# Designs tried in a protein design chat: VH-VL binders against Large ribosomal subunit protein uL10m (mRpL10). Part 1

All scores and structures are predictions.

Target 1, 224 residues: Large ribosomal subunit protein uL10m (mRpL10), of Drosophila melanogaster (Fruit fly) (q9vpl3)
Amino acid sequence: RGKINIQRPKAPHYERARVVAVTQPKYPELPKAKSCFKTRAERTQQQQENPYNEIIAREVRNWLDHSRLVAFFHLSSITADDIFRVRVQLHKQNLHLKSYGSKIIEQAVKNTRYEAIVPLFHSNHCIVFSPDPEKTAALLRIVRRVPQMVLLGGIVEETMLSRNQLVAYAQMPGLHAVQAQLVQTLSQAPGHLIQQLQAHQNSFVQVLDVHAKNQMNEETPKST
Unless a header shows other numbers, all headers, positions and changes below count from the first letter of the chain; antibody chains aren't numbered by Kabat.
ipSAE, averaged over its two directions, is called F for ESMFold2-Fast, E for ESMFold2 and O for OpenDDE. V2 adds 0.75 times the mean of E and O to 0.25 times the DockQ between the complexes of E and O.
[cut] marks letters that were taken out.
The coordinates of atoms that the task and the answers printed are left out; those that the model quotes come from them. Centres of patches stay.

## First folded at step 3 (VH-VL)

Design p1 (from i3 with heavy chain N31D; framework fv_imvotamab_arm2)
Fold by ESMFold2-Fast, scan of step 3:
Structure p1 (fold): chain C 224 residues (1-224), chain A 118 residues (1-118), chain B 112 residues (1-112)
Amino acid sequence: as target 1 above (224 residues)
Amino acid sequence: EVQLVQSGAEVKKPGESLKISCKGSGYSFTDYWIGWVRQMPGKGLEWMGIIYPSDSYTRYSPSFQGQVTISADKSITTAYLQWSSLKASDTAMYYCARLGYDSSLDYWGQGTLVTVSS
Amino acid sequence: DIVMTQTPLSSPVTLGQPASISCRSSQSLVHSDGDTYLSWLQQRPGQPPRLLIYEISNRFSGVPDRFSGSGAGTDFTLKISRVEAEDVGVYYCMQATEYPWTFGGGTKVEIK
């Protein structure tokens, strides 16, 4: 198949078809929901405990390992029309919005360098993946028009970045800046990296406080 | 080579259930939306809805909301279009198509002819 | 819903002559991101639709140079510079700017 009319080529370096093949295992067995002796609660519990969750967690891990750009967002109430429009707009830029339960995220990142991100997903959230880190600027431009999506931080070229660092990265010239940042991260002491990840968690709490205060101010306009 | 291969023609009676399939190959199945389009005999194209296979997020055209169910099984790279109870007015050719990064339906299946008559 | 109106309904063309198809939308197709999600599809007799043009004027992979798209806002045109026998079929415009996505009624290109 040719790509003659594509203005931007797909990310051939990641072999997207092979990544998908790895993330699409044959499921051995799903819970049998047709059992008349199982209550709704029992069916829900079985779904949470079955190996299907482990398979999805493995898929999340594969997306994290093969995406050069991963951005984490808090997601406030949004209409079905607005979220569909945003998802299509992101897709046009090869940006993939996905949502996973907190338990699945925890299973995916457990015993990895990314396990410190788990606290970011205790509230309503979504993640945007891309094989193209140059799309960070496009992502931030799109999200600026979606107040329901609040940027918490992300991962670029396997490097954890705060919200402010992601904004700075979007303003950096070219791939050389990313490579330099990766080199700096690889040469830093382990304790320094842990401190950066902890700072990201603290920033999330601060963002929630600001958001809550802004909501209270907007809901009390007559006080002005 | 990107291919979407649909299931074979179906002949059904009103009130029967039906599930037709669309199998993707030659690309990252979970990275692309799959849409469904209806074409009634001698008529034009109608967008029915779309699914993002990675998380099974669906969006339906208002004309088809509640009339059909769209689903996907990423383990076998297959999308589905399903009716719980067919009507004679469901007689049509049904196409699946992939949404490219240019926001167009870029690759199409060969179509599944569904005939509903008593 | 955005209504897409195509003219003419049918276009009988002599081999080697040009053909022109118009598509008009009931609302502007300019998305909030500044792009226009207007595409053109070709359906040959007994075959599935095939993408010809995306975002008004960009030819899809493998599409011959004789096909070109133009337009802005609510008025769009597909042109075939020199119609060949294999170009017979029905042509559709499609918008993906606003939900629900909608198609034009189609224009049948046939040889006289």
Scores: ipSAE 0.423, ipTM 0.764, lowest interface PAE 3.3, mean pLDDT 80

Design p10 (from i3 with heavy chain Y57F; framework fv_imvotamab_arm2)
Fold by ESMFold2-Fast, scan of step 3:
Structure p10 (fold): chain C 224 residues (1-224), chain A 118 residues (1-118), chain B 112 residues (1-112)
Amino acid sequence: as target 1 above (224 residues)
Amino acid sequence: EVQLVQSGAEVKKPGESLKISCKGSGYSFTNYWIGWVRQMPGKGLEWMGIIYPSDSFTRYSPSFQGQVTISADKSITTAYLQWSSLKASDTAMYYCARLGYDSSLDYWGQGTLVTVSS
Amino acid sequence: DIVMTQTPLSSPVTLGQPASISCRSSQSLVHSDGDTYLSWLQQRPGQPPRLLIYEISNRFSGVPDRFSGSGAGTDFTLKISRVEAEDVGVYYCMQATEYPWTFGGGTKVEIK
């Protein structure tokens, strides 16, 4: 009874034929040469490119809505062997790595509370989803060994967290929800769009700087 | 119960195309990788490749890269193994298997026997 | 590719007696995450393979306790403490530590 979640349209060819039929009005030949029928044909052509993207965008929204952990990464050049290895490690922990085009991400989150994530996807990126927020620590342990994946931030229990806040969340034993709520309260200060984008750029630069410093430090042999 | 049900035995001639199937049930199909394994008559097991059905990401063994195509249709919870042009050397039993969270092939299909002869 | 070598090729065993199967890898199977992705599969005549043991020593659901796995690094062992008639078949080790994933050549367990 209506709890069916259909991700793909039924019989897309028949649906397209129906749309074309209703959007293309009947015309006499002389008026057709002069007027709005060309505009309608162009509208129909433009909208034919949207259905596929909307289907995938709905799938992305479904993953965002049903995942209690979502982590965003910058993804540098990585071999097929290395990414396969990482995906298998993540799978062991019920963590699902997915990659979507920037336009699909924008379409999925437009007019939602997640719209602020769009700037994170202007470059090479990937997303890790999980229904279990307690897997945040496992996720960070796995990606620490993958220098091509740089954590940008995430969403835990519907709360948007920066990289530092997500790392802090992963280190909280026993009181995860309470600490996340505290972090959310501190991070909800209103801001100008330019200030928000600048903060994201500064945060990304800081993340890359910290990541580079950590890699340099880890590459240096240490006596223990 | 977790089940993988494969399509029936096939008898083909060299040069013909073939697509065999593996239908998953009793679990979240899109959340588990599906691998394909070949067993030639009287021989051991060979890993062919694997697919993640949610986004159709595939990875092939080098010996099978370019020789077969692995795909999946999550709307009918089915994975596929396909040949564009069969060879007599493709005669084998083909198994699909699910990758569990323990990084092991935990549940296996019953197998599809493919016989290619002139 | 990691080569997996199984010994013996065949193991005739009297009912109720133990059987031991060895698997050696050409390289260490210890992954960078600290886990070892070695599993053991059983294939009875005319049947598909069945998972017995994962990550060296963990029994899969429904697998009898007479089956045990042990080992580390490159040397692994599957033991059947008391072989039953239904244990007849070919046993394979498999590694998933490095791409491409590879199987051992198999060990045939027979009753005699």
Scores: ipSAE 0.353, ipTM 0.667, lowest interface PAE 3.2, mean pLDDT 79

Design p11 (from i3 with heavy chain Y57W; framework fv_imvotamab_arm2)
Fold by ESMFold2-Fast, scan of step 3:
Structure p11 (fold): chain C 224 residues (1-224), chain A 118 residues (1-118), chain B 112 residues (1-112)
Amino acid sequence: as target 1 above (224 residues)
Amino acid sequence: EVQLVQSGAEVKKPGESLKISCKGSGYSFTNYWIGWVRQMPGKGLEWMGIIYPSDSWTRYSPSFQGQVTISADKSITTAYLQWSSLKASDTAMYYCARLGYDSSLDYWGQGTLVTVSS
Amino acid sequence: DIVMTQTPLSSPVTLGQPASISCRSSQSLVHSDGDTYLSWLQQRPGQPPRLLIYEISNRFSGVPDRFSGSGAGTDFTLKISRVEAEDVGVYYCMQATEYPWTFGGGTKVEIK
């Protein structure tokens, strides 16, 4: 078997650099002359705080730049067996599930057109990447069986879409040649998209509250 | 078709500077890391370092840190390996290779033979 | 650094017979993401290396099905089920789990 995606490097390989980067930071040299003078301890502390984050942030930028489909999910507690099954199903459709910390996401998208996604990452979440936007429908079918994953929104053909817009995109007629133009029709300004994505986060919190309250209905029976 | 084409063989004297090239084509050059690998005559492969061409971020093997400089020019889809002062011990075949799926070096250049002798 | 050790073959291989090449790492190659970044490269005489196998057992595009990879943790094997004349060369294992990335010393495959 050859490679599934020869045009895009696999982002997860840069996560393995974490152990090495923490002990042996590798990144561009700082300018020697005009940097503010700091003690050696202060410089070392700043480097130690950020080397891992910079490497993984570059990985995130790589995935964002190389994927024609990116979907953002809130991820509640999930067992290792359940997440394994989900990853297997997603992989068969060339869909790649990744998880990154909020600081890493913020660093990755800072000063980019995707900066609006940062609010999505204030709680536990995961991201699904794919080079194939036609897989949006398959993605939504798979995650429908995974209550721990709640769709927040995404990016299709480099255009940010709300949850409802992604659902609409998934239901479009299969017109491969024109889908990029269809995405443009659904797209919204980044400011407007932020409001829509935040609304979905609020709806998710409400869903979690309702679910938690419903769980209170299962009580220990009282013997008479 | 993905191709990496390297510059021609070089014969240099110790102390001279040298810059060899690796031109990528048939793929999105800025979106793939390019690695450099050394093979001394009759010996195995040694990983030297990698560069991400979109922002020229580099990582070096500790054995090569400070001995060579890796750079890239995305306008001409070319990566470079450079020495400020060559040593006889730099005599080797140098390969560039693209970092592909699952962190494998998937496509390789034909190699540049560098000979350093007096 | 992770040290990759390859054992030399005891003798040249007869055409049509199987060949097995062993690679051992000084540390587990399982990354924290669950993947094992072990690949196998073939270098024919006078040619650049060519990727054969990535992530232990996945054949790269255009690689014949007679090549297979297996292993886990620290012990890995590349197997050629029916050695052909064009398989002569040196085979290298490579790990990309930890920086610096490291290669095995190579195993030479010769035909009788």
Scores: ipSAE 0.000, ipTM 0.425, lowest interface PAE 16.3, mean pLDDT 75

Design p13 (from i3 with heavy chain L99H; framework fv_imvotamab_arm2)
Fold by ESMFold2-Fast, scan of step 3:
Structure p13 (fold): chain C 224 residues (1-224), chain A 118 residues (1-118), chain B 112 residues (1-112)
Amino acid sequence: as target 1 above (224 residues)
Amino acid sequence: EVQLVQSGAEVKKPGESLKISCKGSGYSFTNYWIGWVRQMPGKGLEWMGIIYPSDSYTRYSPSFQGQVTISADKSITTAYLQWSSLKASDTAMYYCARHGYDSSLDYWGQGTLVTVSS
Amino acid sequence: DIVMTQTPLSSPVTLGQPASISCRSSQSLVHSDGDTYLSWLQQRPGQPPRLLIYEISNRFSGVPDRFSGSGAGTDFTLKISRVEAEDVGVYYCMQATEYPWTFGGGTKVEIK
């Protein structure tokens, strides 16, 4: 186990309906006027329910379900060459860097215990997945050299951890039993963990806003 | 079993467009990079580029940047290699291959022979 | 680009005898993570390449134990302890330490 499993799309009901229609004659027909209204409503619903978005959302859920390590990052502007090198380094450690739109994340985690993380993804973000939680130390070693990626927190063995708690977990690259005990201890820390993660992200965003404004003043002289 | 099945041989004239395919099965298609490798008649192997099907991120060898387009459709577990305008120098065997976690090319397609002549 | 040089260009060997192929890189293949991403591929006549060895010395699934890899830094060796008829083909080394990925020129193993 630990391996991501993607299910084949469900066979369309219309195939079964066709077999039934051939062997059991039925004739439910919509009048032209009602047929037009129903077609328009169905077309609008089809457009809103974009099948491709649901496929991607299912992929995200599958990553969450089969990953024992999930790390959330704020992502600043990064060149194609730099992100490629990061992806290659991560992939060699069975760490998978993924980036999804905020609406896809929201769709993937709605009605799950992870729904509260949605606010973390309203700014530029990326997620790193792995089936192996012992790779947390390797992950932090790699991203420490990537200033564009700022750790916000993560999930280890189904337990939500703050940045500091993930760092603590990485400091114990020992026996599985010891690491499992640490996760349980860290998860019982007082306070609202998600609120701490949100506060951290907001603080970082504020620092970025100050930095961006300072750079704007440098490039386009405009004094207070 | 992991398998990569490529489309059949193609015979084209210079200036024509072409899109060849590589269908993956027996593994989680979106979890592995797919690379394309060219082998000119009687010559060795040349790495062309790579795609990560999960987000369609692509990276090309400098020698092939602008010469080809790599894409993937994860709904049908298929990767593609495409030319907008073929040249006689594109005559070669083209392989798709999966990159393992160590970036080695661990499973290969059977190859697609592309012949471009006037 | 990292240039991969293989010697010999061809290796005629007697059935049951050992064969050895060398691969030299223009730069160290030790990645910044400490690992070395050097692999060996076999291509039999009319067949696609097949992975034999990854990360210098690890045999890929289904590869016979007569194949072994060794080396470090810039110098690597693939050895076949007892060449069999089905081992005829071209062998390539490949590096994935630095973009772009590059292959050696190939060594043809044939029976004499």
Scores: ipSAE 0.013, ipTM 0.520, lowest interface PAE 7.9, mean pLDDT 77

Design p14 (from i3 with heavy chain G100D; framework fv_imvotamab_arm2)
Fold by ESMFold2-Fast, scan of step 3:
Structure p14 (fold): chain C 224 residues (1-224), chain A 118 residues (1-118), chain B 112 residues (1-112)
Amino acid sequence: as target 1 above (224 residues)
Amino acid sequence: EVQLVQSGAEVKKPGESLKISCKGSGYSFTNYWIGWVRQMPGKGLEWMGIIYPSDSYTRYSPSFQGQVTISADKSITTAYLQWSSLKASDTAMYYCARLDYDSSLDYWGQGTLVTVSS
Amino acid sequence: DIVMTQTPLSSPVTLGQPASISCRSSQSLVHSDGDTYLSWLQQRPGQPPRLLIYEISNRFSGVPDRFSGSGAGTDFTLKISRVEAEDVGVYYCMQATEYPWTFGGGTKVEIK
């Protein structure tokens, strides 16, 4: 059975996830007498609760708990072959690229200090995890060559950092004490971090719109 | 500085109970799994089991299931390995080790020597 | 359980010469997530084990570059390019692909 039942930071591959889904016990239906006392909202919430999602959310929680570096990215359309090459390069540096559904992320961070980041995951996203925060510089070097991945921000030493703060962290010497002090200095309240990250997403959308319009102006001259 | 400090050597008789400890420092204790490894005198390493201190979830090796109990107290950043009734065959060096996210045992305790004799 | 077999059992090496340790698994160590969880540990006399290499070929922090790991599937190798006096000890391979996790029987590296 392999590592399927171990609650550890490594997220399941699709093959393992399929086995987990098949073997998970189904929750019993509520007695009708009790269902009559539930509000429609409560009944809908109970019907949408997925035991499979809780197991995967537990794995995401383990990744967050075990990783001293977590980086959040917006992910544009990318081929399976291209993302595979990126995964291989990242893995050589002990950086692990993972993708989870927004509902699973919401469930993983629910009732934690990180709940405030949920809005970042309403669009296409991916996350890079590492136990080694000194790999932040290596991470940025690799993703610099991947235009489909846009850095939104991250968590270093359990502290939330904006994109600019994470870039600043990467520029510092690799001495743990110096980098830990920088993290303490750069830490932000969740409200300010969310606003900065959402502003970055909006700016990225605007850049894409401008680029698309420039492509039309340059590539489609009309004759008449 | 990540450090795991284990309790001192124990000398016991068969049938006695024992609880040994492993105290973590220099890292977020609840964010890492702790594993236990046995090394019998002059022999190699044997995997016993793991615990995730945040929720005390444990997973044992089949050879040790029901033979030992692994637990943790996150308020004092300490993991435990215990026996309800020791046997002479339990004589060994016991190590605790931290597990990072890639399933490698990256930092180890100094070991606790347990001697069981009549 | 996956059985890990190490060869040789003992490796006497002249100082400055290379040493090679082999580890063979009874089953493929490629996990369902695509990674291979094979690590190498060094145990010096009277000391606890120390992580040397993780995921086949990655050196742990502070490990000298004279140590290298290679392999795939069921056949793995640890190489020491130039053996130094401090390298004496027992070396173990370990798999964490399938629970229960298992260790090789160990290879003793001695100078002479």
Scores: ipSAE 0.000, ipTM 0.409, lowest interface PAE 18.0, mean pLDDT 76

Design p15 (from i3 with heavy chain G100E; framework fv_imvotamab_arm2)
Fold by ESMFold2-Fast, scan of step 3:
Structure p15 (fold): chain C 224 residues (1-224), chain A 118 residues (1-118), chain B 112 residues (1-112)
Amino acid sequence: as target 1 above (224 residues)
Amino acid sequence: EVQLVQSGAEVKKPGESLKISCKGSGYSFTNYWIGWVRQMPGKGLEWMGIIYPSDSYTRYSPSFQGQVTISADKSITTAYLQWSSLKASDTAMYYCARLEYDSSLDYWGQGTLVTVSS
Amino acid sequence: DIVMTQTPLSSPVTLGQPASISCRSSQSLVHSDGDTYLSWLQQRPGQPPRLLIYEISNRFSGVPDRFSGSGAGTDFTLKISRVEAEDVGVYYCMQATEYPWTFGGGTKVEIK
């Protein structure tokens, strides 16, 4: 890739997240347990809220509130080098890989609209955030080559999607209007959704076919 | 055009603290990694570590873990390299560089010469 | 850590003649994703390093076509087909296959 001046468009909804993140205090890294035996102090701390966790939980809430794409993954054993490589590839697409403890995530999303995600984090996990939902396809292309990351589901345009629904969203052409309609359809009540999805699938396919044909007929004329 | 501009030369005594800067311009600062490289006088290049400014994720070379702190302030498009207590062995030229082409350091700052003498 | 060994340590060359620099890694640079993250940097006297070649053989933007890279696995070569006065400097190979990223010791190209 040789385009030096090609820049990702500035994400206005991400600007507020940046300001909030900058104002958050830096916290000292919590040292990992040195032994399997817990000291009296460590046992006492487990029964109390840790102020350090609230600082990190604030960061998690900020990422959730200011990302239009959030994807949840189970993370199997992976080398530090391999995960760093994945992080580099994701960041070039404005996709931000984060890993937080399950207790911190629970604290962050408790009493919020995101509380339903807590069960996803009972095992090893990581989360990918992005201000750009059109990057869902790029995300899935990258993680297909990372067998240690298993997609569990996500949130697109504030709508919670299962793994299969997120994959379906990614397979839509880059037509924002059509993708928005799909998200709206997928946000219907779960019990009623199957029938609606089947009916609307035919409509979406027809819209895609008509739009694609119109684009080909209108946009690539010989003289234009 | 893409530029990384580093702070000026520093002369310090052992035990003093120091923070040097690397200001990016001409590109989306938060979308690229910034790496730090040390070059001791008359010697080759040594990898120190890297930061992603958008979320301040850092990764250090094992040789520099605990020796330096890398940070960034995205509001002023600036990355930092900091020592709490300098040693004479820290005397070197320090470069910042932007990461591109999957893992290549494409644009480099002009360097900051740090001299630590007793 | 992967150790990168460059030969020769110095290369005096006559203007217009070719120059060749070798880089050998202590282990394969093929990443688990199938790519090889080997790049070449040029550092002119008193200047910061400059990217010449990435992923073994791809020339960076603005780099003259007299520079070429080749190799595979553990053995890599940078060639300058006809050395010009502006090519004087130290050349480094760099691997980014395994963290920490490591550099070769450098090869000094001089005109003589």
Scores: ipSAE 0.006, ipTM 0.508, lowest interface PAE 10.6, mean pLDDT 78

Design p16 (from i3 with heavy chain Y101W; framework fv_imvotamab_arm2)
Fold by ESMFold2-Fast, scan of step 3:
Structure p16 (fold): chain C 224 residues (1-224), chain A 118 residues (1-118), chain B 112 residues (1-112)
Amino acid sequence: as target 1 above (224 residues)
Amino acid sequence: EVQLVQSGAEVKKPGESLKISCKGSGYSFTNYWIGWVRQMPGKGLEWMGIIYPSDSYTRYSPSFQGQVTISADKSITTAYLQWSSLKASDTAMYYCARLGWDSSLDYWGQGTLVTVSS
Amino acid sequence: DIVMTQTPLSSPVTLGQPASISCRSSQSLVHSDGDTYLSWLQQRPGQPPRLLIYEISNRFSGVPDRFSGSGAGTDFTLKISRVEAEDVGVYYCMQATEYPWTFGGGTKVEIK
């Protein structure tokens, strides 16, 4: 067991990812009506390269290139305290939870073999990286207790895997069996793994939509 | 073999700054949290705070927040505990310890005795 | 803060006899994940603390089987089945279920 209960931190973190976060709006974007009044200068600036995004994009690319396990999650509303406890549990297993903006991910993977993952990051998301693919079982065990994190898929040994394939990988008895399964997976759907990951994301979006509606309905009757 | 080796004893005057060290070896330094524990002369143990060396993320006990700074340098596998201005009440033995399985402090340094007197 | 109370304050024992140390928390140590983050530490005179037991009852590597831990919720016990001369020292319970992490006041085991 790798669970750790640590103080609920509210102190800020200092890291390069914070620079990117600071360039993002803290509040909801301006209403559409106001967006219609953008000046030519503002439109031109939005088309300019953002040096901070490029710096962080290089960091993301480095994580992808040097991690043998990468898992993609949809992240529902979660408190800072709860996500920190999850991060601590993951760190104990050499699993590194990272969150980056969608445009940063796009810039990081553009013109690389990872470009196909971009559609996974249009909603709230987070990524878990590890140099050790044998930690997939530990990852899924930890995340199973975190309903706010929903597995979308991942990359193991540079091979794109769907949610079901990642679960199967985690349950295999040995490395030789795992390698055989990966070869079989590749032979079953060359180039179609991305479609499977996108389909899973779309199915999950539908599940989240239903869940959000159910949450709204459950809260409404309590309003007195 | 996992080892945590701390810097030697210090004798300081009130108002002086101090930085003591804890060097880890025999394990993946960046994969384990390191905690600091104070033991005043003849007293029990007090948890001060922890750091995750991989990203230098820190957590402090409320009693020590603002009193000390915990840091780490992963290139030399060393964690630090620092005071900007020492007080006589800081006289104590200071231990570093690795956070192992199930939030237990599993391996401990030998301790650094800090004496603050005028 | 969770207050950890140890009894007795001191435990004089004859070599070869058993010793028992109790630790009581001011509130349940069961974390929201279902685990209980209670450990026991031994500190011999002039030495740093040493982990004996983690998560109530699991012996740490190299810890003799004469040491055992038990308990649940708020009441925990460390037992030494046959005290040896090297067991002299102060024993502490520690909780990491809730911030800030806290230690018991310590129990001194000594030979009589």
Scores: ipSAE 0.000, ipTM 0.419, lowest interface PAE 16.9, mean pLDDT 75

